# Designs tried in a protein design chat: VHH binders against q2ydc9. Part 2

Target 1, 344 residues: q2ydc9
Amino acid sequence: MASESAGPAELGFVEAAPSWRLRSEQFPSKVGGRPAWLSAAGLPGPPELACPLCGRPMAFLLQVYAPLPGRADAFHRCLFLFCCRTPPCCCGLRVFRNQLPRQNDFYSYEPPSEDPPSETGESVYLHLKSGAHLCRVCGCSGPKRCSRCHKAHYCSKEHQSLDWRLGHKQACAQTDNLDNIVPDHNFLFPEFEIVIETEDEIMPEVVERDDESEIIGTMGEAHEEELESMAKHESKEDRIFRKFKTKISLEPEQILRYGRGIAPLWISGENTPKEKDIPDCPCGAKRLFEFQVMPQLLNYLKADRLGRSVDWGVLAIFTCAESCKLGIGYTEEFVWKQDITDAA

## First folded at step 4 (VHH)

Design c1
Fold by ESMFold2, look of step 6:
Structure c1 (fold): chain B 344 residues (1-344), chain A 124 residues (1-124)
Amino acid sequence: as target 1 above (344 residues)
Amino acid sequence: QVQLVETGGGLVQPGGSLRLSCAASGFTFSSYAMGWARQVPGKGLEWVSYIYSGGSTEYQDSVKGRFTISRDNAKSTVYLQMNSLKPEDTAVYYCARDYKRGFGTKSDYAFDYWGQGTQVTVSS
């Protein structure tokens, strides 16, 4: 495979954090829970957040706070990644970008305080400043509402039914403070902060570039070609996987690698995108690699259960090179899923 | 309303040390991350280090192991201890408040507020 450039990256790691640190006004990078939406207007609707493969509502996987400080229209900038976690599918993915100027209708011009707010309770915020209502189950746009209480909102009949069975049936009779009574629907991923570390420039690639072949002989010549073919095939895939492991070895718990315009770090030589596989942005610009989700994240999602669950080698996110704003709201970007081959 | 005042610059020999101070006012200092940036002649403004309200620190690679950022919340003051100074460290140093760290901000920062700066000159 052609040698990809392996430039410097920023690394993401999971940490536990109190819920107030993960609210929208803190501009978090986070895994799981409900999205901390950036713009309160123009949210993706239920059709945009339905799994492209099975049509069921997707779960929020993670968001990345990635401002472009030299761009006035992207002083704030977030990427939101969603995945299908509903068996038997568990395969669909969608990603959205949103950005705001520093002066906006939703957030203070001043930086967020690093002190806890006075009300640090564990209440769920389901009504955005724009007037938009959020689904009680998933935190995505919830245009459907309970016909009984008129206060609970949902993205879909599936989530309305789930909430009804798991607690809203009783909570619906109590019309006050409905947002304080939200059960565990077993739908959201566990919630964590993503913290950032800069990767050191240590590239031991040249140490492993020895290309010494050996003469593999046997007393019988039968299957010599077959033996050499198997050794070559295993050695090539072994080399690619060892390169992956070597590059992450100093920080093996990284769940994310970020670098706008750098080359992705692939786990194998298979199932990587060619240029034609990465669509241009609707604005006409090319899409650039921005970040990848590493397989280590799966350890934090409880995706090790037997049966169908979310799984990947890496996820690679590609975004508009111009970071364009084609209108109000969230812009869909591109995600490539590198699956692990069964040949391993 | 935000005021940042740097002191402690000067002329120093290569291998020498300086300690910069930055007195802050006009905001709740203990609630915000602070940092240092420098203006290198002909190169532009670059960040040097951050310190979060909880005391965690970050440094650009060229100063790791030589510079130490610290803060005193009771005095609303951030410090930069600079050791093993090199001629390449010659710059005007600014105390700064950053808005919020995100991915991609280390090499392309936007400080909201900085002081008048203090000159550090490393030469024989």
Scores: ipSAE 0.505, ipTM 0.784, lowest interface PAE 1.0, mean pLDDT 81
Fold by ESMFold2, look of step 4:
Structure c1 (fold): chain B 344 residues (1-344), chain A 124 residues (1-124)
Amino acid sequence: as target 1 above (344 residues)
Amino acid sequence: QVQLVETGGGLVQPGGSLRLSCAASGFTFSSYAMGWARQVPGKGLEWVSYIYSGGSTEYQDSVKGRFTISRDNAKSTVYLQMNSLKPEDTAVYYCARDYKRGFGTKSDYAFDYWGQGTQVTVSS
């Protein structure tokens, strides 16, 4: 991998999709909803997915399907990003990698069909092939069980209490179709597919002119507000901010930029990691930049409507340069949050 | 047994046109995405075009506006219409079935089956 030169970035965009397209056997890249776990064994447990700052369960934010074509042990490969969305915290982040060979215990050797399955109901899939049960609220490992019905599972007392209040208290004795009747807990982010486009080259004439009369607002209101909050005296930092605006100008709705080994696109020179801030993988390899989450994603999360919520300038994900295989389980990787600095 | 058979290659003058066909068998053709890749002399294998089962398409930058991929699900056939051909388009062209596109697979789509290829030569 270290011998390969970085190519152009790939961009991710939000698109609505039917639920069946976002199931694990379709190998989706997706935002929100419940995780579409790759390996059905070795899931992160509740301690690994509790917010390290406040202890509350984190919400699944997104996953990307990112196979390594030259690696038999990473024919399938996914990255899963979680964030704390619980006020007043909203600060914790964790990311996990998992990979499988083409021949495995969970999925067909043949590619997934692009036809809808016959069972397209609104049922929630809360049992994995490994026998693991998933939390009814968040879709993460759910070792706790309702003591009355013995069928509902949860990651935590927090989610058990939430489900109890929002419908399970009444539905507990009604054990038929329990997995098909899950209330809206107002916990999961809205669910979308992430679609891929290769970044086009930016024409030099457009990027070389800093003419206020020719620059037309081509970005959404939320993008403009975020960029304006970073506006500062034109200096080295102003050039970094202008580079950010220019790079995204042709495709302003991008929510993700992907490229193993490319440089991250920062909003400012502040709050960026030094090499010492990016820990090595437990296997001993260095971590490389793999993808970043753009501030434009915040518009789709509906998280900014009431008080303190999830917020970022960019999120940068760094992964093991060797994409090491540590058995069947999930390997924690590293995420850096570049916050937006207010001018007070 | 998955089989992909390309036809329609040949010698053509610069600026000319050529239409490739790929007959598919051994799987439910309408359920899968298909694509074309090419082996350019002196370069490695590179993807050319991609078509989803629902008909949406993607193209490599160097062929956008000149090449058109299409499919006929009733005949289990993928086509590549190549117009305004250039000497740099000279290659062996392969029809391929996709496994699943992901991030990082842009130049090497996760194609799981290829045909035997058909030679396209653009020379004056």
Scores: ipSAE 0.523, ipTM 0.785, lowest interface PAE 1.1, mean pLDDT 81
Fold by OpenDDE, look of step 6:
Structure c1 (fold): chain B 344 residues (1-344), chain A 124 residues (1-124)
Amino acid sequence: as target 1 above (344 residues)
Amino acid sequence: QVQLVETGGGLVQPGGSLRLSCAASGFTFSSYAMGWARQVPGKGLEWVSYIYSGGSTEYQDSVKGRFTISRDNAKSTVYLQMNSLKPEDTAVYYCARDYKRGFGTKSDYAFDYWGQGTQVTVSS
């Protein structure tokens, strides 16, 4: 298998953006907030968005808009990453893929306007255009409804209880306050736009050592031996980490590296997946690396609460090589979590 | 039918300047982002510059500070001003239409329509 020269990765950076830019109709790549769902149909339900470890509702972490050129069925394509925020677990991860053709029931054939909408109101959408209800807390599918007002929807009893405590109790009794004002439940991550840049191929400046100096002396062999000795003393782990550090140093604020089918950039040689560790897609195709989330994102998530918080070295996302459409809904893909081993 | 027609290519000395134009027709030009890509013979297509429908611009690092992309919506035309040209800039330059820029859309297949290209040669 020819090591296809890993083309330059695309890098993601976080920037502040107005809320309208991060809505579904803008096809955003974004961090935090509520998911900007692509298809309004076939959303993952509460069981799919529950942490596989603790069973609690996961939080939306980020979405990556990544169309497939030349694929009519994937003119629109988005990957949605969720993580568990519930201590002490904070380990659950799930990723879902959705794709649409250009002509679809949800969006215009024409590109969205880059102008701000006339309605400047930060309206939280509590339902999709399809009529599907969304959870007031997390923005995910909300099949449960408040038994009193029948207007508030929730993904779980947990989120219902949370909202009840944080203000819905008062609002529910007030028949007229149809105010789509959703309180901050401290559940959502801070919201950012992901901006894309191309990784600069730093051509190693061949330091043309113009050292014209003819000093023919015997010191060449000792330096090669020392360099070889130094090279021999560099552990494989050190090399991997050096490579990681070098790449990060070029763009230290990068939060995402995208490259479908390229090799991931690992922080260590430990806890890296083998090919056999990546499950095949249910369609029968292999899953390929598509993008990774860098540890730098953790700085923006303000997840540093005292205790077990969301933490990773690298999150590597693997997706169906064929980008298959399994039904009308969202297809689950695969996430590999590389933990940072405390160097002892 | 969507059409993109590039003009303005030619032979120029190193350090010289060229201005490429791309006339667009067959679609609502103001609604689309536009881009320029270039291809060196025997090499893949390289993304050069991108302009959003709203006028925001992006550049490949190799051309930053030298190239300027602009658009005239009234004329349905996108431009690429190329200054301080280098031999390395020698390529066929293509104008392209983009619906929505996302990850993985900097490849030669990322755009939905392309022009026929215009040759730019930088040589002493």
Scores: ipSAE 0.458, ipTM 0.770, lowest interface PAE 0.6, mean pLDDT 87
Fold by OpenDDE, look of step 5:
Structure c1 (fold): chain B 344 residues (1-344), chain A 124 residues (1-124)
Amino acid sequence: as target 1 above (344 residues)
Amino acid sequence: QVQLVETGGGLVQPGGSLRLSCAASGFTFSSYAMGWARQVPGKGLEWVSYIYSGGSTEYQDSVKGRFTISRDNAKSTVYLQMNSLKPEDTAVYYCARDYKRGFGTKSDYAFDYWGQGTQVTVSS
């Protein structure tokens, strides 16, 4: 299969957007907030959205809307990335893929309106159109109910307790207003739209060095250039980092790089995955690189306020090459975390 | 009913210029991304240029610096200014509406409606 010359990467940038723009019906790529779930059926449950390391509920980090042209079953396609925010862990990562045909039970066949809805109410959706209940804290599946009001739903006892302490205790007796006021639990990341831009290939200005440098062959300078070239033994690591820095410098605010099947842009040669480190999809297909999350996103997440906070050099997401449908639900894909090695 | 009608094609000498127009009707034009694709006889369809609803543009590498896509929302029209035309640009050019948003949607198959096409011939 000829490696189709992977066109330039698409870059993601964060922008402030109104809440309606970031709803499921708009098929958003977004950071933070509650997940804008694609399919209203087959949501990942609490076990799937628990941190694999500490077992605590993970926070929604971002979603990437990435349809597959020519695939009728993936007319709508979205990847959902979650991360652990619980100190001292903050290391758990999971990514899920969901896809829908154009004709489906949840969305219109026609594109969504780009006009703001008439109902300007920032109403937090606590349930999906399917009737599935969502956790008041994290916006994920909430199979647990408040034993008192039976209206509040939670993914976990932890989130239930959190909500109880932060206002549900007072609101629980006032059943009529429960759906309209969800307090800030300080659990969700700040919410942004991810805007897509194409990476400008800076054609290296062929500096036509008019090297009219008269080769005045003075023998002596050849040795210093060789010594400087030997002294500049740029380590492989230095080259990788330089490449990374160069690419970032062109668009320093980029938070995401997208390109199915392209090579990831690594920050270091250390802790890069080998092919064997990327598990195959359960369908039997290989997983391929699809996109990466850049360290710049950390600046927007305000993660610095919490001691051991979420941190990464690069998050690389690998997805099924066939974009298979493993049932009606969300299919887990693979995340590789490259950490920034403290240059000792 | 969604309709796209291309105009502006024709015969031009190498190095010449053409401006294609695509008049759109039957939908809220300003809400949709639009694109141009071209098909050489006996070859597959290839995308040429794309313009988002917000006005950002993309180009195939082969036409970068030569072609310019633009839109007039008031007229529900998308344009393709083609300069420095080459024989290799000879094709039927199609205007298309893009339904899809998101990453990786820069494909010929991301379009849901197409015009009838307009012939562009670059020949000395």
Scores: ipSAE 0.386, ipTM 0.769, lowest interface PAE 0.6, mean pLDDT 87

Design c4
Fold by ESMFold2, look of step 5:
Structure c4 (fold): chain B 344 residues (1-344), chain A 124 residues (1-124)
Amino acid sequence: as target 1 above (344 residues)
Amino acid sequence: QVQLVETGGGLVQPGGSLRLSCAASGFTFSNYAMGWARQVPGKGLEWVSYIYSGGSTEYQDSVKGRFTISRDNAKSTVYLQMNSLKPEDTAVYYCAKDSGYKRGFGPTYAMDYWGQGTQVTVSS
């Protein structure tokens, strides 16, 4: 949907939450940790979750729960964003959509309880109802198995080696319940809930007229026209950045802006996509803007490494306008990375 | 069994008014939020208005000030009073029942039942 205004954005904010609220059956929008997969079958495989630039396994960045209420086949609908955090790359991105009808093989027809479950511990669930095994490091599909214990699963040799170094070498020989003894691999981003607010209209006060009130035998209209002349000569990039700052000013902590078909809020006029840069969905439909990840999210990501790290101006996600269902699996969608040019 | 039946549509001239009704059955009406959505020719389904169990209301920007949603819990009925109708309001209007799920991203919560719809045509 590209030709008309789609209305106000919804804003996402990071908030701490207990781990049980971020499990798949709670249908979370979340940052970090392991993916809370929607469909337990048809997960993207290791090749689909390899960085498109360097080929190394990507880290789960965030997911958004974004149902389409008028679509029976998208009663549940999630988008999953992955990024490469492996130096020197730290640039690759992939995004996937999955959706389910309300009646499905994985979840209750009834909404989840708002009360905490009887078990609220920090246990890691690495075996899905479908029988799929998850990588101990990243929580993505893990078809590789440790040849010694036959119990630990991995998406890749890279993650198998990492887990070996950080604890599995010792744990491999000792326990039957390896899923309860998963070390911190320093690979996952910190985990948070994303909470939602609707963006309000901004009605700022009139700017105070300091320094404009000095009169040197001339009328105030002349001073106002000088201010307008300077504003007229403001660079295009300065105007775009000021629009960005003004637009977010009432809610400066927003890490996400959501709205299917709304106009993206760019931080710069550079590095924005043209229509030809956004590929059509394999079903033939155009892709629409759906949400953007704001640079404010970077403040919440673990930056334990001093070298190159993830960075962006804006990440813009575009999805199938028909929200098509191509079988049971996850459908890859499109993400545009707007990098910041070192300019004013 | 949940049933929603919309009535009150019809042909009206620009500037006119219509009142849509939605008779609900098969669930405890007073416990659920209810809403109206419309299918505009060529644009797909869009939400119009929402009324919470406690009576608070929300409206799409294009209808604020012109449309009023209300409910009568004793009659298990939701209403949409549509004033100052414009040709762009032409659509099939659907009544919808909230699913009970928490809000996700998107202007409306996941809703689990829709009526058959009632046609509203605003034509000069």
Scores: ipSAE 0.455, ipTM 0.752, lowest interface PAE 1.1, mean pLDDT 82
Fold by OpenDDE, look of step 7:
Order: sequence, then structure tokens, then C-alpha cells
Structure c4 (fold): chain B 344 residues (1-344), chain A 124 residues (1-124)
Amino acid sequence: as target 1 above (344 residues)
Amino acid sequence: QVQLVETGGGLVQPGGSLRLSCAASGFTFSNYAMGWARQVPGKGLEWVSYIYSGGSTEYQDSVKGRFTISRDNAKSTVYLQMNSLKPEDTAVYYCAKDSGYKRGFGPTYAMDYWGQGTQVTVSS
């Protein structure tokens, strides 16, 4: 496999967007809200979307639309990241990949219109086109249904109970409007579109210091950094953090860095994965870095509830190098969480 | 039927220039982004440049500052001006039509039609 010359990373930024732009038919990259599922078939079930640590339902964090050029089977491709919001855990992470050919049962062969739909109603979709029911709380697969109205679906007893307390009890008897009014359960993250920008290689402005000193040969930028690091007796850890800060300072609002097969930008030298720490795909292929979520995203999630909240330094997502299709459905990929070391 | 026909390839010395043209037909040219990709024998397809329907452009880093993509909607033609050519630029260059789907992360141009390609050889 020719090492695709690791092009510059693409950066993701959050922007407010109308709800229609964040629907499945628009193939969005987005933060928060309900998942804009790609395939309407083979959704991950409640067990797959449960926190691997505490077993509680996970919240949708973000999805990245990332098709693969030259791959007919991955004309549409999306990665879905989930996180645990349940205190005191708040540590569980799962990522799933789904991909579709251009010709599929769910979407038109032709691209969708970029015009707003005539129906401006913020209708919450409680079912997929396939007829699969979605949980009223989280927008994930909802195989459980209300025993009274049989119209409300849930991923878990927990979400059922939550919805019951927050309004379904009253609405359950009034079955005609159940589909149109979903209360705020305070479970979903705020919703944003992820906008893509290319990382501008800021050529360091060579401050032309006018001093006439001799053209000592262009020992590469790597040598100056090394010399500066040597001069400052900078620890390896300090260097890593400096690099992180420098990159972030160029685009401080970046929430995502994308680059398939490139090296992740780590916040520290601690808790970085080795190759052995990244499990191979069940297909036998290695997993490669595809994108990372930056700590800046936490500022937009308003997760500051009293107590242990969702927190990370960097989330690094690794995906199958072959982008294999394991069966009919969503394939679980790998997330590495780098925590911010409390500077003692 | 969509057709893309590349022209302008050939043999050039290092440091020389070529201008590739791609004549497009069979679709509303102005509504679609166009791109150039290249393939070196034995290597995979590499994106070179992309031009949106609105005229915005993207370039591979290896060709930035040397190559310029442009389009003439009246002629339904996309161009690739290649300056300061290097031996490393030797490849078959393909013109491609974008499908019109939203761009995602990655060099993910959803191209749905390709030309037959034109050979560019940079050699002394």
C-alpha cells in the first residue's frame, strides 16, 4: 500500500447550523444531538451502545463523514463516536464505522439539494426510513416500547424512565401528538455542524534579522527545534506539549484534526498508545489513525455539571486500514483516550 | 453520456511547462466541481488539484505554487497549468468530474467520471 504522503491535517470547527443540514440525507459531520445514522439497517443495539465500564447508555458525541476515494463500497462513509455521560463514570467511549456504496437502498444516487426543505418543522425523527424505531431520548436503536401507548420506543429502561418522568407520563394518554413533541431530557449534547478547513502551513515568518551573519547552511527546521530544545534543556514532555500548544495556537477553535495514516498530535508523552495498544481489526488488517478530537470540544459541550463530567486531553480514533465491511451493519473501531495529566 | 477528454500531455524538460486541458460534455459543466489526478506507474492514484463549481481551488502540497487549475464554463473545459515541472511529476494525468456530493473529511472527492488520461513525461 503506497504510503499516501501524509498530507496536511484537516481541521474541524463547530458552527451553528439549521437542523435540516444535520440530517442523514445531508451526510453531515456534526457534534451532539441525535446520530444522523448512515445506513438505516444494522444499527448498533443497546448492548453495543452501552458504556463498556458502567453499562449505562452512551451519548452521541460526534460523527465524521469521511468517504474513501476510489472505494465504491465506501462512497458514503461515516464514523460515529459515543461517550458515557453517566457520573461518576463518564469515561466510556465507543466508535462505529458505517459505509455505503453510492447506489444504495437509503439514499438517492444523486446528491441532495443544498436548499432548505420546505418543511421547516424541527421534527425529531423517531424512526428510520426502514421502520426501525429510535429511542426518544438518545436517538439510538429503541427496541423497547412503552407498554401503555406502544408508540414510544427506548434503548433502555433508564431512558424509558427518564422520558416517563419528564413528560411522557402526561403525553402517553394523548397518543395523537407523541411523535412531534420530545422533551429536553438533558441527555443530548448541544448540536453543531463540523466545518472542514485545511490547516494552513504557517511558514514561520523568517524574521529577517538584518544581521549580515554568514549563511550557515539551512540545517532543516528540525535542527533548530533540536538546538532550541537543547539550549533550553527542555524535557521531552515539554517539547511535546509545546508542539501541541503551537499547533493549537494557530487555530485555537479547532475541535478535530483529521488525517488518515498521519501521526496524532498528542498533548503529552504520557499515555500515548504504542502499536501494540491498538488492536487489529477483526478482518486481520491493522488499524490506522484517522482523526482526533481536541480538548476544545469540551468547551462547546457545556458538560459542566456539578461533579465528574466528560473530560479528555485527546481522543484518537483508529480505523481499519482496509475499511472492511464486517457483516451487515456498523463496525466498531478503536478509540484511545489521552487524559490531561494533572500537573502535580 | 458524460465524456471527459484530456489533451496537452507530452514530453517536457525539467523546469518546463505544460498546459493540460479537459473537455467535458454530457452534463451541466458549471454545476460540478472538476479535478485532476495523476498516476505514476505502479503507484496509486494521487489527487493533484480540485476546482469547485464556484471557482475555489485546492492543490496537493507537492504541486502548490507550480500548478494552477482553472475552468472555462463557456467552453466546458478545465485546465491544469503546470509550471516548473519535475521528473517526479511524470505520470498519467486524469481529469475527473465531481459527483456533486458534499465533501467530507479526507481527500474525498466523490468523482463519478474520469477521462482516459494524458501522459506527462518530465525528462532531460
Scores: ipSAE 0.588, ipTM 0.842, lowest interface PAE 0.4, mean pLDDT 88
Fold by ESMFold2, look of step 7:
Structure c4 (fold): chain B 344 residues (1-344), chain A 124 residues (1-124)
Amino acid sequence: as target 1 above (344 residues)
Amino acid sequence: QVQLVETGGGLVQPGGSLRLSCAASGFTFSNYAMGWARQVPGKGLEWVSYIYSGGSTEYQDSVKGRFTISRDNAKSTVYLQMNSLKPEDTAVYYCAKDSGYKRGFGPTYAMDYWGQGTQVTVSS
């Protein structure tokens, strides 16, 4: 069980991007909008994307493009995170992994074009090359059809009803432009690209030692007792939160920290998983930490000011250490939600 | 055919130095970024260093200040100078050619060709 010391994290930041850069063939890391599915076959179905707590359809939160070095079967690899945003729940989470070899039936062997396509319009694409239809509201697998027009697809009755109320009732009889006219259902999160920066090395030992050295530099019996008293008055939670703030200090707008096998950066000592809380992969391998979603992302989601909305301290994603292929298509992984502790 | 051949590995004491070389053939070397990755026993590959076609460099934090990547386009060769070696640097080191795909998350870029590797062992 010789574990190496974890290396530095890679940091994710949101930026605006034109929609063509966030299509599947560009292999994006992105927040919000509809998923840019990797494999066009074997999508998670509506039961897999129902909130595990309340049963209602979840919203796509983000995806991370994270190929694995040296793995031919994971030349392309994405993680897809979904959350429940429906009050009063807003708590459920699910995460899925999908991977493809470089040679596949969906994408060119060659890297994507750097040039924008001729058609950069705002039209949505709701029909995958595999023949799968996507829900008009959420962009997830949509096996249900409108019984009147047979052209609009949905993951659930909830989304069919929503689309009906917000425009499809009028548009259903006139199917010529159905895919070109999708209303804002106020369900999807705002869409952004996630851009990557490598975390610069912070020298917290030097900063902490200088502070500690200055305190210790004046040594005496009374000063030692005062230092011990100060240490007892700073709670464990205050020290952990200070470590969190110090670690992110050079790049405080980071919304994501990535590093397979590194230790998560927790916001507090409360509500963290024990080893037994992280289930093994069905293939038998352990799951290891891969990335965390930082609370800073909440600032970009345009959540309601009133009523319950999504919230977290940290979301930590754990994935199969072998990045195995188990089953067809998308494999569910594990997400831990660290809630903020309040004395209410 | 693309070929990458690493040389320069061996046994070294902690604190010592080694210089790895990677001779490349079968492609227009100056058009592609190159990198070094390593495979620690019992673990997957991890990136070590990356050098763009224009000469800009990136390093994994654990090797910054100790390792230096460089390239000689006239000789189609990429180098890794490794100083202040530690036991945790023990690994098989691979030279790799970039595929041209955009960077995703992860320390190793999307590489499409790899060498056979050279063993670096930092003794007790």
Scores: ipSAE 0.480, ipTM 0.757, lowest interface PAE 1.0, mean pLDDT 82
Fold by OpenDDE, look of step 5:
Structure c4 (fold): chain B 344 residues (1-344), chain A 124 residues (1-124)
Amino acid sequence: as target 1 above (344 residues)
Amino acid sequence: QVQLVETGGGLVQPGGSLRLSCAASGFTFSNYAMGWARQVPGKGLEWVSYIYSGGSTEYQDSVKGRFTISRDNAKSTVYLQMNSLKPEDTAVYYCAKDSGYKRGFGPTYAMDYWGQGTQVTVSS
């Protein structure tokens, strides 16, 4: 296991981007909207994308494009994170990995153009190039279809009903316009591009404490220093939180920290996973930390509108150390949710 | 056909200097980023330096301040000036062409072509 020297973490920031940049063929790292699926085959189905707690369809939260150097089979590699946004649950999380070689059935061998496509139409893709149908509401696999028009596809009865109420009922009779107008179902998160920056190692200013201060040790100040030192017994928790705050303060808008095999930046010492809490990959390899989602992302998700909203301190994503290919589909990885402990 | 040919390797004393050259052909050189990687015998390949099509550069921390990557688009050549060489710099140095794909998270230089490498030996 080559200990990849824990280089500085890469930071993710959200930026507004045109929709074409966030399509699959552009291999985006993005927040919200519909998933920009990598492989058009073997998409997670409705059962895999249901909340493990409440059973409701999860919402796409973000995807991270993270190819592996020297891995021909992972020339393209992407991680897809989903979360439950259904009150009162809002706790379900799932993450899936997909990877492709450079030569594949879905994309050109050559990199895509960085120029805007000539067709400016914000066309919502309701199907993949493979012919796989996508849910009109969430952009995930949609094996269910409207019994009337047979053109609208859904992941669930819930999403079907939602779309029906929000406009499909009217559009269903007008079959020619179904593909062009998908209403806002208020299900998708706001869409952003994730921009990558390298974390600047703040060289600790060696505060050369010119401790030339002659400790004229007057006896009385020793007790206050001891009391201050006792009072400054920074709890382990305080230290962890301080480290967290310090790192965040350098780049307060960071929404993601990426570093495969590095230690996560925790907000507290509580509810941190032990090695035993991280399940091994089904291939037999260990899962390693790859990236974490920061609480700052919550500010961009406008989740406050939904009462008991999606909330986390840190989401830590752990992936197969071998980045194994388990079949032709999307491989589920592991996400740890660290909650913000209400300071009692 | 894409070809990358490295030259300039050799034996140098500690503190010495070498300049590696990589002559590129078979593609529009100016449109692609180029990089240098090195491999120590028995170790994995490590990135040394990267130069974007626009001329911006990146360096491994171990070589910062000592190595300089540059390119001459007219000559379709990328260079690695190596100063203050150390025994630890002993490796086979490879020139690589970037695939042109978008960089994702991680050290993802998607290189699609590599040279045959040139040996650099730093020894007293």
Scores: ipSAE 0.572, ipTM 0.839, lowest interface PAE 0.4, mean pLDDT 88

